# Designs tried in a protein design chat: VH-VL binders against Crossover junction endodeoxyribonuclease Hjc (hjc). Part 6

Target 1, 126 residues: Crossover junction endodeoxyribonuclease Hjc (hjc), of Archaeoglobus fulgidus (o28314)
Amino acid sequence: KGTRFERDLLVELWKAGFAAIRVAGSGVSPFPCPDIVAGNGRTYLAIEVKMRKELPLYLSADEVEQLVTFARGFGAEAYVALKLPRKKWRFFPVQMLERTEKNFKIDESVYPLGLEIAEVAGKFFQ

## First folded at step 20 (VH-VL)

Design w1 (from u3 with heavy chain D103E)
Fold by ESMFold2, last read:
Parts: C-alpha cells; structure tokens; sequence
Structure w1 (fold): chain C 126 residues (1-126), chain A 123 residues (1-123), chain B 107 residues (1-107)
C-alpha cells in the first residue's frame, strides 16, 4: 500500500543528504509508527507519507497524535509528506496543518505553504 | 529492444477522419502509459493525448479535445488515435511515446518514441 | 494553462558550456524533462526529474529547476550535441506541455 511512493520519497531524501529508511510493517504496529524516519546528523524527521489525486488531504487526530508521539520520543520533527500527481513532494510540519472541527487537513490554503525538500534539509540552527 | 511503429498517416481533406495505430514490441505494453505527440513541419513538439495502462485515465490537449479519441488494445499491443474533424493545423508527424506510470500517476517522461507517421490535412 | 518559454537558439564554441532555459509559471513545483532531437530523428530523453540522466547520456548533460525556470546545461559541449532541445513538464490539468524548442549550434 503506497510502497512505490514511499520508495520514491526515500530517493528524494537521500539525494537531499538524509539517511532515510522505510518502517517495515508500520501499518500493523501496535505502537505509534511513522512511514519513514530520516536524519542528516542535525535534522531528524518522522514522516507520515500521503499521496492523493487532488486536495484536500484529511488526517485524523489519531494519526497526527501518533506521529507526534513517535517524533517526540525519537527526537525528531513530525512531518507530513504529500505527493500530488506530477508534482514534487511537499513537506508539512504538523504545526502547519489546518484544524477542522475534529481532525486536520491540507487544502488549497495550506498546500502552497508546504516546504520543498531543500528547505527541510537546509534548516539552520543558530 | 523496445520498438514503437506508427502507421495510418496520409493525405486527408479538412473535416475528414483518420485512425492512427502504434504497434508496440519488446516490452510489456500493458504496464505502460502511452502518449501521442505531434510535430508540425518545421515546428516544435506538441503533446496531444495520454492514456493509462488500463485505459482508466485519459487526457487530451485542448486543441484536440472532442475531435480525437485515444484508445489501446492491450491484447494486440497497439495504441490508437482516432482523429475526426481534421483541420489544416493538425498537419504534423505523429509520434507515439511510452511513459512509465503507476496507478493514477506517472514518472512524467517519455522514454521511447516511434519514428512517427505523417498526417497531411489539405485541400 | 502553463506555457513553457525557451530561447529559439543558443550558440556556443566547442568545449564551452551551453545553458538552455525553460520558463513557466510555477515550473519548480513540477519536474522538468529534456529531449534532444537531431534532424530527421525522433526525440531522445536526455534529462528527467530535473537533473537525472538516462543510461547512455553523457555526464556533461545536467539540469536544474527552481522557481519558474528549469535549465539544461551541457558542459564541454561537443559537435554531436548540435540539435534541437525541448523542455517538457505538466500543467494543473495534468496535461504534458512542451517548450517551443531551442536550436543549439556548436561553432
């Protein structure tokens, strides 16, 4: 389920200077588990991978909480990576997600604010 | 040895019809998206139409939408373009091109092209 | 909706670096692809996904794509690189779009 897109994202992460792995069996784990973990020695990411034919993308509160829980314990930043057809991957820190009444979304108002991989890789710590 | 061979081109009057074929060999045809791309004499490339591996997703350039129909027969390894209501500006060499794809998305590039077939729309 | 604009021609001396631009609104949100076409031949893919080379394409070919502009770069340009070059990408309707083409002359 979605494995080809996850492999594509791994390639992009490695090209951007991250070491990255897919989390085997993430969909059946009893513990909070992202789709990909990545790091470049300074920045560490826990990534939930999403692909859609079109906007909006909805995420349940449970999904977001699980991602955040893993990221905090791992020492990583929680991100959603979204692939739309023919477009490059965009990266959304969970703080960027728009709240709905009970859940979260990325729609046309949020999507342009997403980070490209170079921005994520080039984050500066002062 | 990937091979794509277009056929069915020729002379036609404005308002006429032609059906182009593209015979594929040397690869698993049913695993690839297919495209038609044309090039008017002395001019650049213009994308015409795209069809997914199972025909579930079909796209047309605005210039041909409603007049052209793309189709494929995976049992015959053949791509088709039915061209109706032809206009002088449809005069071009028509190429078929292969595109790697997966479900509703593609890699976005055309990795193999045929030699083209000439369509001339003239009185 | 998107139009890809290329210069109609670029001329370089052998051994020099050729740069061919391709401009379009929001092009950097998509991948850029580049094709070489020699007289009487079908196009050949030379760059995909902005900067990747297919097998058999020399290392002197490279690419970039940022903002509204993609660029094909040929370093150490050779006589055999003389050809027409087309950029290609996609619009919001998922239609493939080609640039108008650039004739590269190696003098």
Amino acid sequence: as target 1 above (126 residues)
Amino acid sequence: QVQLVESGGGLVQPGGSLRLSCAASGFTFSSYWMNWVRQAPGKGLEWVSEISSDSSYIYYADSVKGRFTISRDNSKNTLYLQMNSLRAEDTAVYYCAREPGFEYDTEGYFDYWGQGTLVTVSS
Amino acid sequence: DIELTQPPSVSVAPGQTARISCSGDKLGEYYAYWYQQKPGQAPVLVIYRDNERPSGIPERFSGSNSGNTATLTISGTQAEDEADYYCQSYDESLHAVFGGGTKLTVL
Scores: ipSAE 0.693, ipTM 0.879, lowest interface PAE 1.0, mean pLDDT 91
Fold by ESMFold2, fold request of step 21:
Structure w1 (fold): chain C 126 residues (1-126), chain A 123 residues (1-123), chain B 107 residues (1-107)
Amino acid sequence: as target 1 above (126 residues)
Amino acid sequence: QVQLVESGGGLVQPGGSLRLSCAASGFTFSSYWMNWVRQAPGKGLEWVSEISSDSSYIYYADSVKGRFTISRDNSKNTLYLQMNSLRAEDTAVYYCAREPGFEYDTEGYFDYWGQGTLVTVSS
Amino acid sequence: DIELTQPPSVSVAPGQTARISCSGDKLGEYYAYWYQQKPGQAPVLVIYRDNERPSGIPERFSGSNSGNTATLTISGTQAEDEADYYCQSYDESLHAVFGGGTKLTVL
């Protein structure tokens, strides 16, 4: 049940100056499909939304590849948004993910490098 | 008309036991996380314990761990705190507080508080 | 670290801006919450999620949180704002943590 967290993230994106929508039926789509798409007229995001009780977060190579494929076609930057208990949402461009043998992860070494939503929204030039 | 009413406070000897209750009304009790927060006379607020809506997640401050037990009865809309091995340092007004939450996470704030019940541990 | 540190007291003249700090290790990774407590009363939430106001809290209350420090700001402070103020957040063990409290005096 990730819908409530996705709606919470939509509210935060709106507060940060993005227009954002949830992708209906993303879990059953036959095509590459992010959880959320967002844009503020300057920055455009394709977002895979993750919630964990604790680190690390593992992501399959397939889901990262699908996110990148969509983002390139859409003209967006590919991001993973991660929510840990009681913490703020953190944003990770896909190039920030650590590689495992077959997959990707966000662990204790990567998590502090994640961006706050204001950092993603507040780029001074574009 | 959210209402939280604590009861069960009183005077207890060191090493004694006491059971606090918090009666909830005006909201769907089973949908919220619940907390105990205490305040020693003339002192600040100290978080004591937290319990999730279905009791799956329970947390204790280090100062009370092993001595206090939080529980809830959702059929009675009641939160409990069983306090054993009481010490003088446990003397405080005990508040119950409501916390919006979902599954293993919460909104992180206490939006409604009861009036408190005084527990005095004195030799 | 685990503890949230607040100044014991802050004094302001009516109409001036009061700022109450709350410092803690990694506090900016979490949200900060603020409570007002008047004598003989239970605490009342005045700021949540760093800078949001619950319904009924005057616009003069605002907040911020970055790095290791959260700040409650009261602009145009009024006599009725005289109270104890507590910050609250979380530690890595998911325990709620309160600051020691700040007594705001409006002279």
Scores: ipSAE 0.641, ipTM 0.868, lowest interface PAE 1.2, mean pLDDT 91
Fold by OpenDDE, fold request of step 21:
Structure w1 (fold): chain C 126 residues (1-126), chain A 123 residues (1-123), chain B 107 residues (1-107)
Amino acid sequence: as target 1 above (126 residues)
Amino acid sequence: QVQLVESGGGLVQPGGSLRLSCAASGFTFSSYWMNWVRQAPGKGLEWVSEISSDSSYIYYADSVKGRFTISRDNSKNTLYLQMNSLRAEDTAVYYCAREPGFEYDTEGYFDYWGQGTLVTVSS
Amino acid sequence: DIELTQPPSVSVAPGQTARISCSGDKLGEYYAYWYQQKPGQAPVLVIYRDNERPSGIPERFSGSNSGNTATLTISGTQAEDEADYYCQSYDESLHAVFGGGTKLTVL
């Protein structure tokens, strides 16, 4: 289930130098709550975790808004982390999401624009 | 200890058929994806086919699609490769290799390999 | 389809650092895996997920990735490290793909 994937993402985040935790009950909280919160003392992330067999990934405007709300209040950057089969985790700032009629999506045109974990960690240009 | 033992290799004429088996032991076979990888004499490794733990996902290399059939019997801890319409270029050592599963995904690596079984296709 | 390109051969003196590259289009989207194969033997996994080392593999083996290139590094190369090394990844069809292999010679 999603727990296995989230645990995998945690490992990747820790490997990248982030302290990261899963948020229990993120889907039932009365307040905006991401799936994972991470930070490295410099960059802080509020992450919505998504796993799909294939694209496109659709996100509701509501869940994105909640993620942004939390991120803003916490002082974190809002990200969608997407895991596709056999591929590395890819990170999408919410600003990068494609707007649909009333929701958001990550399709074949947006996916290549996603960030690898090193970029999120600010190590891409090292 | 994890062990994979291939069998069924041999000499066959072009157009012939052969069925390979891979006997697994030392681990919960039904929890792992399995692969066939072959290596022609003096050549590199070539992935042939993959099957998920419950056989719900099956993949073939284009070079063998339509001719080879991968299957498994979890009750017997055995992986199979039915090879039909064999060609000279199918000549190779065939390895079975274990791949840890990750729901509908995998870890992506082959952590244990058998010793291989030689298939020779020649007239 | 994704093709993984490795140098056909790499030579190092004992104690030196060997580096074997593996490059491919969009390899950066996938993890890289490395296998060691000695004559008459089955391949052995030496690196997985770009830079993780299985239990039993010497610490002198390490992996890295940058862009669309993965690199296997063997620090303090020993005579016993002489072997063929294959990188592996995946293509868009979820098929495993191997590089052409690199013959590492320890002079």
Scores: ipSAE 0.881, ipTM 0.944, lowest interface PAE 0.5, mean pLDDT 95
Fold by ESMFold2, last read:
Structure w1 (fold): chain C 126 residues (1-126), chain A 123 residues (1-123), chain B 107 residues (1-107)
Amino acid sequence: as target 1 above (126 residues)
Amino acid sequence: QVQLVESGGGLVQPGGSLRLSCAASGFTFSSYWMNWVRQAPGKGLEWVSEISSDSSYIYYADSVKGRFTISRDNSKNTLYLQMNSLRAEDTAVYYCAREPGFEYDTEGYFDYWGQGTLVTVSS
Amino acid sequence: DIELTQPPSVSVAPGQTARISCSGDKLGEYYAYWYQQKPGQAPVLVIYRDNERPSGIPERFSGSNSGNTATLTISGTQAEDEADYYCQSYDESLHAVFGGGTKLTVL
């Protein structure tokens, strides 16, 4: 399931000052489960990791709901991390996702609004 | 030791064809993306073409698209560039370069380069 | 579709700091990479992912990339740093793009 990309993101998170772990078997769990959980003592993240050849990225309503459910219970902010070819990882809080009729997406209008990892690491508490 | 050795350069007339080869050794060739980059005499670097590790993703610079064909034979650890309909502006040293990558994405940098082979297109 | 623009030359005295710029539209969304080329030689990677040094590249080499501009910085420049320097990145078609190159002269 793209574990190489998840490993790459873990390295980037650790370089940015987070302690982070990859949730093994997250795609087969019957419970809400993100791909990565991370924290740096002030900012706590539940991350769904996506890689695409091109935009748009579609996310099902169910997977967004599961991410939000986990994040609320864990005390974390729910994020989607997206890797496009040759570009840096970008981070999207779930409230930034655009709705479709049934689901959610990140398209050309949303993608430029995504955060770099340094911005996520420096975010104030809310 | 990583080695990349280009061959097949030479003098060719406009409209002619030439096939370049790049022999790779000292690494797992089938695990890397490969590139051709050229440099006209006294000029800068120009990317020419890229091929993924299994040949499923192939890209060309606009200046060569339709005339050049990149290919590889992983059983022989060899990269190729078939150049057709050659023009004077194709005169350059042609380098092959290695690029770390996985599936459809890469690290984006060329970590090892050959010493190049000269292609001269003139009458 | 971006073009990477570099100054054609930069001159510095030994021991001084050299800065080589590379400008392109939306360059900060991508990584910048830098190559050193000495006469008669193939290019050598000196900076990748904006600011990482490959093994064997001296600490005096550093890089940054923000907005539309990436910069290669050589602190304490030495005579052996005299070379051509190329920045490289990508356009939206996933094509590699090189800057025009900068001749660094150490006098």
Scores: ipSAE 0.652, ipTM 0.868, lowest interface PAE 1.2, mean pLDDT 91
Fold by OpenDDE, last read:
Structure w1 (fold): chain C 126 residues (1-126), chain A 123 residues (1-123), chain B 107 residues (1-107)
Amino acid sequence: as target 1 above (126 residues)
Amino acid sequence: QVQLVESGGGLVQPGGSLRLSCAASGFTFSSYWMNWVRQAPGKGLEWVSEISSDSSYIYYADSVKGRFTISRDNSKNTLYLQMNSLRAEDTAVYYCAREPGFEYDTEGYFDYWGQGTLVTVSS
Amino acid sequence: DIELTQPPSVSVAPGQTARISCSGDKLGEYYAYWYQQKPGQAPVLVIYRDNERPSGIPERFSGSNSGNTATLTISGTQAEDEADYYCQSYDESLHAVFGGGTKLTVL
């Protein structure tokens, strides 16, 4: 199920000049582990992949912390990649996530601030 | 080979009804989303309606909502469009078009189209 | 709702490069798709996901996107490329939307 979406994202990352792989068993790893890791020799990404029918997307503080922990250790930038129906993948640095009482979210106000893949690659600046 | 064949078009008076069919072959029909797209004479393409592989998702253009009903019979590899309360502006060639889908999302494109069937609404 | 705007017509000489634009509010959030339609025929998908070519589509067809504008480019345009071209995307209601179409004339 989610594998199809992750594979879709891999294609987009490769198209954008990244070498990218899915992390097997990311959901069951005893260590912080993103869904996808990518790099282009300059920029390195640790990506948590999310798919939703609609906003808002909620993320637990724990999963964000895990992502950040991995990213810090690996030397990568931590991102949430969100796929909505019929829309392009949108990337959100974890710093951009809006805090809730105990968690994080991407709502209608945050979504437009997300980055397109070219921006993540540093190839585009609006 | 993928093939889509529309039928059921014809001349009908305003306020009348018509039922279009699209017979699919050459692929696993039940695995694809299907669409109706129409084109008025000398005009552009207008999306009409969409139905998911298992009919759990259905969408209509505002221009036809409440008047048209999209459905499918996967056992017969057939897509349908029931058109009621037809208007002159519904006059068009109606195409059925295949759309690859996955779960609640799709690839977004229509990769195969039928030859179309002409619907003429006139007094 | 999103509305896709295309130039009604584009003319090019054989061998020249044709560019057809498709602009729409918030189009940058969506993929753009392109279809070619010749008289009396059904549309044919020529570009999907902004810049991908289906099998069988000549390499002279390419797609690009910048901001809220998608562009279909035909390099080395040939007489057989004369046709109507439609861009397609989606609106916030998850409805497919087509541009008004562009008639490409090869002079």
Scores: ipSAE 0.871, ipTM 0.942, lowest interface PAE 0.5, mean pLDDT 95

